# Designs tried in a protein design chat: VH-VL binders against b9lsn4. Part 1

No score or structure here was measured in a lab: all are predicted.

Target 1, 153 residues: b9lsn4
Amino acid sequence: MTRVVAQGTFDLLHPGHVHYLEDAATYGDELHAIVARRTNVTHKPAPILCAEQRRDMVAALTAVDEAHLGHPEDVFVPIQRLDPDVIVLGFDQHHDEADIAAALAERGIDCRVERASGRDPRYEDELLSSGDIVDRILKQRGSDCDGAREGQR
Below, numbering starts at 1 at the first letter of every chain, in headers, positions and changes, except where a header shows other numbers; antibody chains aren't numbered by Kabat.
F, E and O are the ipSAE of ESMFold2-Fast, ESMFold2 and OpenDDE, as the mean of both directions, binder to target and target to binder. V2 is 0.75 times the mean of E and O plus 0.25 times the DockQ between their complexes.
Where letters were taken out, [cut] stands.

## First folded at step 1 (VH-VL)

Design c01 (framework fv_cosibelimab)
Fold by ESMFold2-Fast, scan of step 1:
Structure c01 (fold): chain C 153 residues (1-153), chain A 120 residues (1-120), chain B 112 residues (1-112)
Amino acid sequence: as target 1 above (153 residues)
Amino acid sequence: EVQLVQSGAEVKKPGSSVKVSCKASGGTFSSYAISWVRQAPGQGLEWMGVIIPIFGTANYAQKFQGRVTITADESTSTAYMELSSLRSEDTAVYYCARDRGYSYGSFDYWGQGTLVTVSS
Amino acid sequence: NFMLTQPHSVSESPGKTVTISCTRSSGSIASNYVQWYQQRPGSAPTTVIYEDNQRPSGVPDRFSGSIDSSSNSASLTISGLKTEDEADYYCQSYDSSNHGVVFGGGTKLTVL
């Protein structure tokens, strides 16, 4: 049995998350997702939704066999516990596969590191990032209405 | 164009409360977060908290937790900041600012400021 | 739980270029977006740079922002200095752990 781990923040689920997890699932028999706590997030914005809610949403996805919360101080703790055969990085995640593999080996975790495929929008207005969704919400409830009105002039 | 217009200057006694208003015009009020930032005379900018009217949620700086309350009335497109248990150290210009993204803390429009003086 | 440190003042002649730094005390400067605000005495702040290096409409291209991970700092650069650029400048970022906004102490720019 091949165990696969995917990691992410998974704030405001979008089709890009679904694609990532579906692609990750193809690398093995069982997919476990690790959902980052706010203390694990080092990229620009903090997630809007709490970690438990993000985990529950990820757990509901067909591709995911089990979803876990990250450790507040050490992201590798749940990975060591799960003892995976493969870790699949997201297409746009800013980590080199070799660097992740080296960090895992230093902690006694011997597994393969792969990267999921990306995908293009399937239609003109498909949103594939949480940041784009937040921006769309703000614009459609604010400046987008003003922009449309200006266009009518 | 978008404007944030604040209520007028206040003079308060120590131990009292002050409630400053910020009325938004141009654009849709509920789609943006509104932050409150103060500036004591000759000092820098200090963030107090934010409200996201569409979600009904507010978040406060730890220093002001328990003394500050930020509310919004979507029907009048007005945000309010109430600060209680006033001390002389609370003398400052209080600004509202439109936050273009809750998690970014990026302000695109600012109110003109409200001077609150706390004196005996 | 970090501070942003700016120089108290900078000075430069008209037509020259000035750079104002903003150094983060802990954690990476690149972890959160940096904005820059301009404030004249008696006036509300206005945004000159948002999200590290973006300019609002109406802000001239003489204003630019950058991030330098090696010094853990953000910088505001103003080229072709004009007298109307004389103001206080504040950097600002976001603290994910405290869910709060952090301002630098401000820098007074004097032209001439």
Scores: ipSAE 0.000, ipTM 0.473, lowest interface PAE 17.2, mean pLDDT 81

Design c02 (framework fv_cosibelimab)
Fold by ESMFold2-Fast, scan of step 1:
Structure c02 (fold): chain C 153 residues (1-153), chain A 120 residues (1-120), chain B 112 residues (1-112)
Amino acid sequence: as target 1 above (153 residues)
Amino acid sequence: EVQLVQSGAEVKKPGSSVKVSCKASGGTFSSYAISWVRQAPGQGLEWMGGIIPIFGTANYAQKFQGRVTITADESTSTAYMELSSLRSEDTAVYYCARGKYSSSWYLDYWGQGTLVTVSS
Amino acid sequence: NFMLTQPHSVSESPGKTVTISCTRSSGSIASNYVQWYQQRPGSAPTTVIYEDNQRPSGVPDRFSGSIDSSSNSASLTISGLKTEDEADYYCQSYDSSNHGVVFGGGTKLTVL
């Protein structure tokens, strides 16, 4: 059986995450997702939701066979444990697949590195980024607090 | 072309925390991680930890476990290193450097360094 | 966990050849790449050798790197020594078992 690994933070699930995981699942028979912990760095500011909740949300998706928490100190620990045949990168990641495969081979992880396809918005107001969702919340709900201050105009 | 620019020098009291930034500019980042390396006056290079943004996690040297947090914001191409519970022994120049992890973390571009002085 | 050991200092006259060793305390030196960095006072390190024996663009062919499995060491050799070669030199490799970067202690090269 071909085992596939996808990796991400998966804060505030959006259709882009679903597309990534569905595309990743097409590369093999079994898809495992690794969800980064809050104490680890991500390409976004600190995640809003705790790692266990993000893991549980990812685990509930039809495309995902199993979801795992990342290791607090070493990104490669869960990858080595899973011993995948394929690792699928997200569409927006600016990394060369061959360079990543070489880095994994240095750790004794012999697998293919593939990249998921992108997905365009299906309607004008569809949000495909956790950052965009947070910005929308702050714009629509944060600014409304100015008029609600007690003891002031 | 590729350049790493760090934040300016800091003077801190013992027990406080410091957060140093490292902004990357230029080039294509097809195979990289960001490492933080420090050098105390007259001493050698000491690796503190590094981050591989694509995998969303950081690795730390045992000596700094629990005191160092390394983060990155890909939208601004900026990496950060925060060191807490500062002691006088933490006085050092702190460097960020881009690592090519497929080549045993070859550090191909270095920031200019940030002097952090911890004094009472 | 392993250490990389370098001599604390080396010295040689202009025009001569000097060799700096970098010895790995456990595991094979050949199991991971070795890089060599040059650092002058007040400056960030710069690369003179990467991936055991490769030179970055702009580094003179007077600089060369080698690996010797018999002594479990890497070596940086600088021929035709010039006064501007005076600097600290650091070797660097990677510990795959502990997932960390390892630096040698550094060697001060004096050109007299």
Scores: ipSAE 0.005, ipTM 0.515, lowest interface PAE 11.3, mean pLDDT 82

Design c04 (framework fv_cosibelimab; at its last look DockQ between E and O 0.06; V2 from the best seeds 0.00; counts 0 for: pae E 12.7 > 2, unsure alone 74.1 < 75, placed apart)
Fold by ESMFold2-Fast, scan of step 1:
Structure c04 (fold): chain C 153 residues (1-153), chain A 124 residues (1-124), chain B 112 residues (1-112)
Amino acid sequence: as target 1 above (153 residues)
Amino acid sequence: EVQLVQSGAEVKKPGSSVKVSCKASGGTFSSYAISWVRQAPGQGLEWMGGIIPIFGTANYAQKFQGRVTITADESTSTAYMELSSLRSEDTAVYYCARVGRYDFWSGPYGMDVWGQGTLVTVSS
Amino acid sequence: NFMLTQPHSVSESPGKTVTISCTRSSGSIASNYVQWYQQRPGSAPTTVIYEDNQRPSGVPDRFSGSIDSSSNSASLTISGLKTEDEADYYCQSYDSSNHGVVFGGGTKLTVL
């Protein structure tokens, strides 16, 4: 049995996330996803949805066998516990495969590190970013809470 | 809770090198990035580089590339910054700072704990 | 590569509100989190705001952060000014493209 791990924040799901997880699943027999907690996120925007909800949404995807929350203080805890054969990085993750593999080896994890293929939009107006989805919501449904007309209607 | 304690002040001659230490206590060291930031007298904060100890990977500001080396020893929870070919304009207080929110799939940013600073004076 | 621009100094009386701006020269201010650091004379910096608008434990709610995409700026607002708020304030963000930390030039706050 080959166990594969994928990792991400997975705020608002979009086709890029689905592609990543589907590609990751092809590397082995079972796919485990690690979903980052808010305390693990270093980039903008902050996740809109709580970690438990994001985990449950990821767990519902056909490609995913199990979804797990990241550890708030030690990023290697879920990886050591899962003892994977393969970790698949997202296409645009900035860490080198070799650097991750070396760090895992130092922790006693014998694991191959691969990178998922990229995905271009398949049609006009396809959104491949949680940030773009948030921006679309604000444009079409939101209001400027600090604006001049807040509370006037 | 978490504290960063730096080595003491140093006086160096031009052309020499200096190595400043930063020892962490009271919390997780390895999975958090450590940044080095300097401040010349009366000037602002200037980022030099950082290291993610669990990877051993260091990243440097372009200005210091080739002169700065940042390392970490996980067994002693200590980060080091070595600056070579010292010039008088390198006279500054050097700070280490922990990057508070780090995801191993993401880059480090945002300092949450700062060391007390180390004054390095470069004089002939 | 971008710069963060802050005013060099600002002065206000005790009890009043002050706002310090931090403007990004290229790319969206909203692309990366902004932190704010307070540095009193002779001391190391301390964090007063992280991730645009979050306060660390122990920082009074008089301190708040905000982002304005229309001006491409972050702002630190301090209400009910006290003498102990007198310090230099630095904004900081991250340049994902060049993998570097960027600091603003700093603002000296004088409480009269």
Scores: ipSAE 0.013, ipTM 0.578, lowest interface PAE 8.0, mean pLDDT 82
Fold by ESMFold2, look of step 2:
Formats: C-alpha cells, structure tokens, sequence
Structure c04 (fold): chain C 153 residues (1-153), chain A 124 residues (1-124), chain B 112 residues (1-112)
C-alpha cells in the first residue's frame, strides 16, 4: 500500500486545489493531505479561514482519504508521523523535487518526491487561486467599512 | 507591514556586556524567526544566531557560542541579543532580521525585514 | 559546514550586464535556497533575490538569479546597469546539517 502526502494552505478552495489533489492521488493508494496552519513567509497573506475549517473542507474532497493539520514551524513532524512513500508537490511550488529529495535523504527518510501537473483554465471567468477569489470579492462587495482594523505591531 | 526597531547606539568598555533589543511593530511577533547579524567596520555580514520566539530556544554560530545569549519576550514583541566579555573586535553594527520563511528541509529562508542596526563601540 | 565564495569586486559600465558568482565549497549549491542582498554604505541590507531566482516586490526585473550545479555556484545577474546599482552584494544560504546561516564574503559592485 502506497501512502501519498500532499500539502498546502487550501484556504478558499478552487479548481486548482481539486486538480492538485486528484493528480496527487494517482501516485498511490491513500492520499493524506496536510493543511498548513500558518506561514511566516512574506509575500503571502495569512489565510482567511481557520486551519480546522480548511482541514475539514479538504477532508470532504473525494480524492482525499485523510486530512491533517500541519505543524506551524516544523514541516518534518508531520512527515515523520505519516511516514509516506510519496510526497507530491504542487505545480507552482518553489522547491525543486531534487532539493526536497536531498533533504529527506539527509534525514534517512525513504520517500519519493513528485510534482503534480498544472491546471489550465477550463471555463470563462474561472478563478484558480484563493487570492484571486479574495480580490474578486473585494472589488464586487467591498466598501469603505468602519469595521476594518489597523494593526499596531 | 512588519518593522523591526532596535535600541540605540552604545559605547562599552572591554570586558563588559551589551544587550541590544529588537522590537517588532506593525505585525505579529509570535509567528517570526529572528536572526542576529553583525558587521564590523569595512567587513561583511556575520551571522551570530537566531531564535524562533514561540519555541524560546536559540541556535548560535560556533564563533559566538558561550558569549552570546539570544532571548525573546513574546508579551512585548521584543527579541534580545546579549554579548558578554566584549573585546575591541566586537565593535560593529548589530542587526536583527526576520526570517521570512522557516523551511526545516532547506533551512530558514532569507531575511526579509531588517532592523535599522545598532552601533556598539567597544573602547577604553 | 561550507563556505560561500564571492569575488571581492566587480566593475562594469552603465547599460552593460554584470554577473556576481557565489561558489559553495562543499555539498551541493542546490541543497538549500540561495538569497542575494544589496547593501549601500550606512544602510541595512535589502533582499534582491530569494529562493534562488525570485524577486521581491519592487525589485526591477533586470535583477535575476540562477543556480549552476556544474560549477556548484549561484549567480546574481544585473542587466542594464545603472549608477544606483553601486553597492555591496552578499549571497546567503543555509547549512541544514548545522542549522546555521552562511553568508558569502560580499562583492563590491562599481558602475563606471
């Protein structure tokens, strides 16, 4: 039995997420999706939805056998606990397969690294990123709202 | 937008200690990794160590092990670097910097936000 | 643990292209991401390339980064040189086995 891991933020779900998970599922018998809790990377805003909600939504997708919450600062923890045979990267993820494979090999983890195919737009007006969905909402429904808050940190 | 504001310049005697602060503003502190980097006059960047504030532990460059202590106070969103047994060669600008992404497999990604720097002068 | 070696200085004329190398002494340059920082005198460094070849918002597209496994090096390439590009440039990577940060020695770019 071949255990596959896919990972991502999976904020506002879109067809790109579904394609990624469906393609990842073809690499083995069980697909486990790791839903990131929070990222510290600049150039990427915090998720709109809480991690538990995102995990539950991903778990409901037909391609996904189990969905798990990730570790906020130690990506190795969920990999050790799941002990997968294959990790499938998203099409646009920055890491090269070889770089991830080398890091796993350095740690003695016997796991293949693959990359999912990309999804071309199939419908007019289709949005294939959570950011695009947020932008559409703000453009169509946004207002000058006094409820907006400004951080002090 | 996150900003890192460091404490002011200091003049110290050899053999004393210095503690430089680095306060995060305009963002959250608990989700960042903070590194300390120094630069002696006319020289390059030198990593001293770093801390992930929520874990409360630090990694130190071998050169500074035993002389440097890096800590954080999450409640005040402030990181600290203390360097003891100061020598004249410790005269430098000390920077704090936020690591923009921590990737355990590839190591911490680069610094994306830098403090303004703190000049520490060690002289008699 | 490894070192990153950069040339001490490079010079080139406005409008031309310069490439700054960053050679890793042991282990593969491709094992960890490479970043590039620009620093003017009296200022904190700023990031011009992260994750080997990505540009932060606001960095002109004439800055590019690349990795060459054959020479075990990273490169920062600046095309269409402008006088505002005069600065010190540092490459940086991580040593995952020691969980430490490694900087290159720095390169002074002069635009003549």
Amino acid sequence: as target 1 above (153 residues)
Amino acid sequence: EVQLVQSGAEVKKPGSSVKVSCKASGGTFSSYAISWVRQAPGQGLEWMGGIIPIFGTANYAQKFQGRVTITADESTSTAYMELSSLRSEDTAVYYCARVGRYDFWSGPYGMDVWGQGTLVTVSS
Amino acid sequence: NFMLTQPHSVSESPGKTVTISCTRSSGSIASNYVQWYQQRPGSAPTTVIYEDNQRPSGVPDRFSGSIDSSSNSASLTISGLKTEDEADYYCQSYDSSNHGVVFGGGTKLTVL
Scores: ipSAE 0.000, ipTM 0.492, lowest interface PAE 12.7, mean pLDDT 81
Fold by OpenDDE, look of step 2:
Structure c04 (fold): chain C 153 residues (1-153), chain A 124 residues (1-124), chain B 112 residues (1-112)
Amino acid sequence: as target 1 above (153 residues)
Amino acid sequence: EVQLVQSGAEVKKPGSSVKVSCKASGGTFSSYAISWVRQAPGQGLEWMGGIIPIFGTANYAQKFQGRVTITADESTSTAYMELSSLRSEDTAVYYCARVGRYDFWSGPYGMDVWGQGTLVTVSS
Amino acid sequence: NFMLTQPHSVSESPGKTVTISCTRSSGSIASNYVQWYQQRPGSAPTTVIYEDNQRPSGVPDRFSGSIDSSSNSASLTISGLKTEDEADYYCQSYDSSNHGVVFGGGTKLTVL
């Protein structure tokens, strides 16, 4: 059995996430998704949804056999527990596969590092980022839109 | 608050080398990528390369391959950029910038903290 | 490899809305996030838009980012323009093919 690991924030799931996980699943027999906690996500604003909710949503996807929460302090803890054969990076994750492989090897984790394919929008209004979804929500339902502000001046 | 403090201005002759330092304070160091970006007078921003300290490996823009060396010292939370074979065209303000913290799998992403810049003047 | 193209300059009066475009030459603009940086004269750049079109703390909500896949461009929109917004603005993205960083050429915003 080949165990595959994918990792991400998976906030406000969109077709890009689905594509990533489906592609990741093709690399083995069992796909485990690691969902980053809020404490793991510091490179951008905090996710809208809590980690547990994000995990549950990811777990519900057909391609995912099991979803896990990331470790609040050490990203390698869940990896070590899962002992994957393959780690699949998202197409928009900009680490070098070799660097990641080396870092894993240094920690006694022997697995192959692959990268999932990208996905282009299929429709003009298709949203493939959480930020874009938030933006649309604000434009349609919120007051935090430039156009709305102009109209009030 | 995280800050990046760079070394002071340098005046160099053509053919020499310069090494600029960038010290991080107020946060973790190893979990971030440090990028080096320069700006010639009146010109735009130009990416030179970057390093993720925990990996110890650096990426470089093709333009600077073989001439630039980026390193990091985790014990001192300091990144370094060394540029050799200096030319007059290398006269610029050199910035270090922190690329947002990543969860090991993701990143680097946007630069969120910038150093104050280091002027390097190359003149005969 | 790709380039990001920005207009050289844009101008607008205080209180108005201005948009700065950033067009990607190849590959999908939606493949990677675009960041925007503000640089006032004599100062280091500061981040105004992160990936996922999000604002850093301290950046007013007058600043917003968007992506237009049809034109393969990103846009920075500044509403309620203020004199303090006069600066150079740079878009930036990442090239997954070489793990490089790509900057736009920058746009000088003049507040009239």
Scores: ipSAE 0.027, ipTM 0.639, lowest interface PAE 4.0, mean pLDDT 88
ESMFold2 (binder alone), look of step 2: mean pLDDT 88; pTM 0.913

Design c07 (framework fv_cosibelimab)
Fold by ESMFold2-Fast, scan of step 1:
Structure c07 (fold): chain C 153 residues (1-153), chain A 120 residues (1-120), chain B 112 residues (1-112)
Amino acid sequence: as target 1 above (153 residues)
Amino acid sequence: EVQLVQSGAEVKKPGSSVKVSCKASGGTFSSYAISWVRQAPGQGLEWMGGIIPIFGTANYAQKFQGRVTITADESTSTAYMELSSLRSEDTAVYYCARGGWLRSTYFDYWGQGTLVTVSS
Amino acid sequence: NFMLTQPHSVSESPGKTVTISCTRSSGSIASNYVQWYQQRPGSAPTTVIYEDNQRPSGVPDRFSGSIDSSSNSASLTISGLKTEDEADYYCQSYDSSNHGVVFGGGTKLTVL
C-alpha cells in the first residue's frame, strides 16, 4: 500500500487545488492531505477561512482519502505520524524536491518527493489562485477610501 | 532585491553562549534554506549548519553537533544561530547565507558577517 | 564525508589566464554541483560560478568553470586577469551522505 501526502493551505478551493490533489493521488493507493494552520502561513497573506473548515472541504474531495491539520510548531509531526512513501509538492511551490528529501531523511523519513503538474486555465475568466479570488471580490463588492455614499466626493 | 542583515559584533567570555541574528528582506523567507558559515581570522570558510524555515528542520555539521542551535522565526523573517560553551577557537566572523546547503542550490545572498570574539 | 583540496596560492600577471583546481578526495566530483566564491579582504563572499559552469548576472565572462572527471576535480578559470581579481577563491559542493556543505580550503590569487 503506497501512501501519498500532499500539503497546502487550500483557502477558497479552486480548480488548481483539485488538479493538484488528483495528480498527487496518482502516485499511490492512499492520499492524505495536510492543511496548514494560520500560524504555519508566513510566506503569503493569512487564509480567509479557518483551518478546520479548509480541512473539511479538502476531505470532501474524491481524490482525498483523509485530511489532517498541520502542527502549529512543527510541520513534520503529521508527516512522521503518517509515514508516507511519497510526498507530492504543488506545481508552484518554491522548495526543491532534493531539499525536501534531504530534510525528511534528516528526520528519519525515507520517502520519494515528487512535484505535481501545472494546470492552465481552461476558459477565459477561470481563477486558479485564492489571491486572485480575493482581489476579484474586493474589486466587485468592496468599498474603497473614496466613499460611494451620497454626499461624498 | 534580497538582503540579509546580521546583528552586531559581540565579545564573550569562555563558557558563555552567543546568539547571532540574520534578518531577511526583499524575498520569500520561509521557502529558502538559510545556512550559517564561519571564518576564523586568516582561515577558510566552514559550514556550521542550515535550516529550512517553513519546515523548521535544521541540519548541523558533525563538528558543531551538540553546541549549535539554528532556528527561524517566520513572523519576523529572522534566522538565528546560537553557539554554546564558547572557547577561544570560536573567535570568528559568522555569516548567514541563503540557499546553498542542499543538492541543487548555491549561496545566492550573504549577510555582512558578525564578528564574535571570545576572550578572557 | 569527503574533502575538497585547492592549491594554497596561485599568482599570475595582469592580462594572463589562471586556473584554480578543486579536487574531491572520495566519490565523483560530478556527483554534486560545484560552486565558486570570491572573497576580498574585509568582505563577505560573492558567487562567481554556480552549478559547475554558470555565471551570475554581473559576473564578467572572463570567469568560467569546468569539471574534469578524469582528475576528479573542478576548475575555476579567470582570463584577462585584472588587479581587482586579487582575492581568495573557495570551491564548494554538497555531501549527499551527510547532508552537508563542503568548502575547499581556499586559494589566494595574487595578480602581480
Scores: ipSAE 0.006, ipTM 0.500, lowest interface PAE 9.8, mean pLDDT 81

Design c08 (framework fv_cosibelimab)
Fold by ESMFold2-Fast, scan of step 1:
Structure c08 (fold): chain C 153 residues (1-153), chain A 123 residues (1-123), chain B 112 residues (1-112)
Amino acid sequence: as target 1 above (153 residues)
Amino acid sequence: EVQLVQSGAEVKKPGSSVKVSCKASGGTFSSYAISWVRQAPGQGLEWMGGIIPIFGTANYAQKFQGRVTITADESTSTAYMELSSLRSEDTAVYYCARDLKYGSGRPYYMDVWGQGTLVTVSS
Amino acid sequence: NFMLTQPHSVSESPGKTVTISCTRSSGSIASNYVQWYQQRPGSAPTTVIYEDNQRPSGVPDRFSGSIDSSSNSASLTISGLKTEDEADYYCQSYDSSNHGVVFGGGTKLTVL
């Protein structure tokens, strides 16, 4: 039985996330997703949704057999515990497959590293990133950055 | 907001080595990749290599294989680039730059750059 | 491996539109994302476009990026040209076969 691991933040699920997980699932019999905690997300806006909710949403997807929270101090702890046969990187992730495989081997994890395919928008105005969704919300529902609160007293 | 602060200018003799530092301040550095890019006077940008500190893995451009070593010290949030067997052709401004590791970023998008370190190789 | 080829220089008048091309010598330009960096004399580069066509916060709508598979090239377009746009512009992509970053040779933009 081949165990596959995918990982990400998965805030505000969009079709890009679904495609990534569906593609990752094709590499084996069992797909486990690791969902990053807020403490794992640095120097970016904090995820809108809490880690437990993001995990539960990912767990509900048909492609995912089980979803796990990342470790707040060591990203390798859930990976070592799961002992996967394959890790599938997102199409957009910065890491090289060979570099990840070498790092995992040093931790005693003997697995293949693959990369998911990307996909194009299926229709005009389809949003394929959480950042784009947040930007759309701010533009349509946010303030014009007036700032000052009126009528406080 | 993170900023990358590099060590000061160096003057070196041919055949020696130089080690340039790049300290991340104002934020966490371990979850980001750090690339090193150089620029000789009047020339374009040239990638030397990069490191992903949390994985401890470094990649080098073929031209610099065997001469460049890129390391990182997570306890001080500092990346280093050491270039050995210096030649006059190595006179350049050396930049460190940050890539987003998490956040669905594409490989080697350099979103934050250091101020640059001038290395002069002369007799 | 591959090269990214840019024109050495381009010039245009204030208020006009300029386009800078970045052509990939082998393999599809669409197989890896393209970034664009702006560098003024004495300064470090700054990003004006990432992931083919995205703008970082603070970069005006006048800057746009595109990919043309028929010419195997990426393009940076700057509309409403201003004197402060005068700079060197570099395209950059990734070579998955040798795990390396590739920069174009750079284009000097003169606003006259």
Scores: ipSAE 0.006, ipTM 0.487, lowest interface PAE 11.7, mean pLDDT 82

Design c09 (framework fv_cosibelimab)
Fold by ESMFold2-Fast, scan of step 1:
Structure c09 (fold): chain C 153 residues (1-153), chain A 119 residues (1-119), chain B 112 residues (1-112)
Amino acid sequence: as target 1 above (153 residues)
Amino acid sequence: EVQLVQSGAEVKKPGSSVKVSCKASGGTFSSYAISWVRQAPGQGLEWMGGIIPIFGTANYAQKFQGRVTITADESTSTAYMELSSLRSEDTAVYYCARHSRGTWYFDLWGQGTLVTVSS
Amino acid sequence: NFMLTQPHSVSESPGKTVTISCTRSSGSIASNYVQWYQQRPGSAPTTVIYEDNQRPSGVPDRFSGSIDSSSNSASLTISGLKTEDEADYYCQSYDSSNHGVVFGGGTKLTVL
């Protein structure tokens, strides 16, 4: 039995997340997803949706066997508990596979680190990132009273 | 407001070693990684390596492999960079900088530590 | 490993627009985020652009970043130039394949 872990914030769910989790599931028999808490997200705006809701949405996806919340202070605690055979990183994540593999090895976790395949848009206006969705909302529904900004991706 | 506060300037002889500290003041390292970047007089920025303190994992640039050691003490929120076998070419300002693991965005920089290597 | 190449210097008059390029020698510029740092003499660098095109709080909207896959480069654009924009500017990315941070050589911006 091969156990696979995928991880992410999964704020506004989009087809890119679905593709990532479906691709991750191909690496083994059982896919567990770890959903980051707000305290785990330090270099970008906090997720719009609370961690429990994001976990429940991920848990509802066909590819996911079980979804878990991250640990507030130690991102490796759920990973150690699950003792996976494979961790699959998202295609567009800039996490370094070697850094993650080294950190896992130091914690006694014997685990392969893989990266999911990318996915092209299925149609011309498909949004494949939470940031693109937020940008679209701000352009169409946002206010300029506090200096509303337009992102690019 | 979190600041990275570095130790003071040092003057070292060739062949010796230097250990520079970087303390997070007004906050902790938390989920952040800390890198060390140096700048020789009038030159550009050069990455030496980094550490993810909560993991204890350090990674070094090929050029410095074997001469640099980066460590962290989470109880004091302090990172260290030790450079051995010093040469005059190691004269530089040494910066610590905070970044995420995912994007390598250095969002907070220390004030810098001048290390002068002279006979 | 790849290199990030910037022009050594650029100059422009106050009120004009300047663009500083950062060209990646191998692999796609779009495969990793690009940041831009401003450094004044005697000071540590500060961020003007992160994650290709994002602006930190407090950085004026005159600063913008972009990626051009056809030239394999990132660009920092500063409009409405002011004398306080005079500084060295560095682009920075990450080489996932070789596990290292890469800085461009830096560009000295003179505002005259």
Scores: ipSAE 0.000, ipTM 0.498, lowest interface PAE 13.8, mean pLDDT 81

Design f04 (framework fv_fasinumab)
Fold by ESMFold2-Fast, scan of step 1:
Structure f04 (fold): chain C 153 residues (1-153), chain A 119 residues (1-119), chain B 107 residues (1-107)
Amino acid sequence: as target 1 above (153 residues)
Amino acid sequence: QVQLVQSGAEVKKPGASVKVSCKVSGYTLTELSIHWVRQAPGKGLEWMGGFDPEDGETIYAQKFQGRVTMTEDTSTDTAYMELTSLRSEDTAVYYCATSGSYRGWFDPWGQGTLVTVSS
Amino acid sequence: DIQMTQSPSSLSASAGDRVTITCRASQGIRNDLGWYQQKPGKAPKRLIYAASSLQSGVPSRFSGSGSGTEFTLTISSLQPEDLASYYCLQHNSYPLTFGQGTKVEIK
C-alpha cells in the first residue's frame, strides 16, 4: 500500500486544512498526518490549542487514516517510523521540494516529495487561515489588535 | 546501508543483571528507532520494547516493565538493553532491530546475543 | 493487546509446491503487518512490509495479501532454501506483537 504523509500545525481548523489533507490523500492509499508540537513552531506564534487536541481533530477528518504527534526535538523521527512513499507539502509552505527531498535523503528516508494545490474562498467571509480566525475573534470578542499588530512588524 | 552489531554471548547467575549492546553503523542512532526482541530456545519472537518516535520516549512491554531499561549513547551510536533480576526463564537470544528508512518495522536486525541464565 | 494467530503451526511440502500461511489479528490493524523469515541459527529477515509489498532482494515467489484482520503469506514454488520459520508482526499499536510462528519443512 502507498503511504502518504502530510504535516502541519493544524491549530484552528479551516477549509484550507481540509483541502490540503484531501489533496494529499489522492497521492496514495493511506494518509497519515503529523501534527506539530508547540515547541516545533518557530515561524509563527505558538498554536492556541494543545497538540493532543489538534491531533484528535485532524484524526477525525474523513481524509485522514491516522494522526500523529511530531517529535519534540526532531521532526523527521515520526517520518522515519511511518516510512512513507510520499510526503505532501502544503501549498503555502515555504519549503522547496528539492531541499526537503535532500534533507530526507541525508537521513536515509526514501520518499517522494509533492506539493498540494491551493484553493480560493468558495463564498464571501470564508476564512482560510488560523491567523485570520484569531483576528476575527479579537475584533468581535475582545481588544481591537489590528493596528497594534501592524505597528509591531 | 545500516548494520547492527551486538555484543557477545553472556552467562549469568540467577538474580544477576545483563547489559547487551547494539552498535549502529551507517546512520546516527537518533535517526533510527531501536527495538529489542527476544527468543527463548525453540520458541517464537517476543517484543520487549523500543523507542516510540511519536511520544519521544521508550515503551516497554508490560511483562518486562520494572526489570528492563533501554538506553542509547548517541556519541557512539550504541543502544543498550539491560535486564535485571535474571531468572532461568530469561535464557534467550536477544536481538536489536530498527524501524526507519527501510520501509517499515524491523529491518535490519542485529545478529543476536545469547544470554544463558544458570547456576 | 492485539493477538496475532498464525495457521498452520507447521507444515511439510515438496519442492515446487504452493504454500500458504495465514495470520489473523484480534482487531483491525490496516496494512501495518510484516512477514519475517528465520532460518535455523540466524536472525530474522523481513520478506514483506505493509502487508503486500515485497522487500527488495526477496525472491518474487514470496507474496503477501490481506488487510484489516486477515493476512496471508504465499510461496508460489517452494525451494529447499525456504526451510525456515515464518512470523507475522503487527505494528499498528503498542505493544508490538508477533504471531507464534509457522515452521516450514521440505519433504
Scores: ipSAE 0.000, ipTM 0.487, lowest interface PAE 13.6, mean pLDDT 82

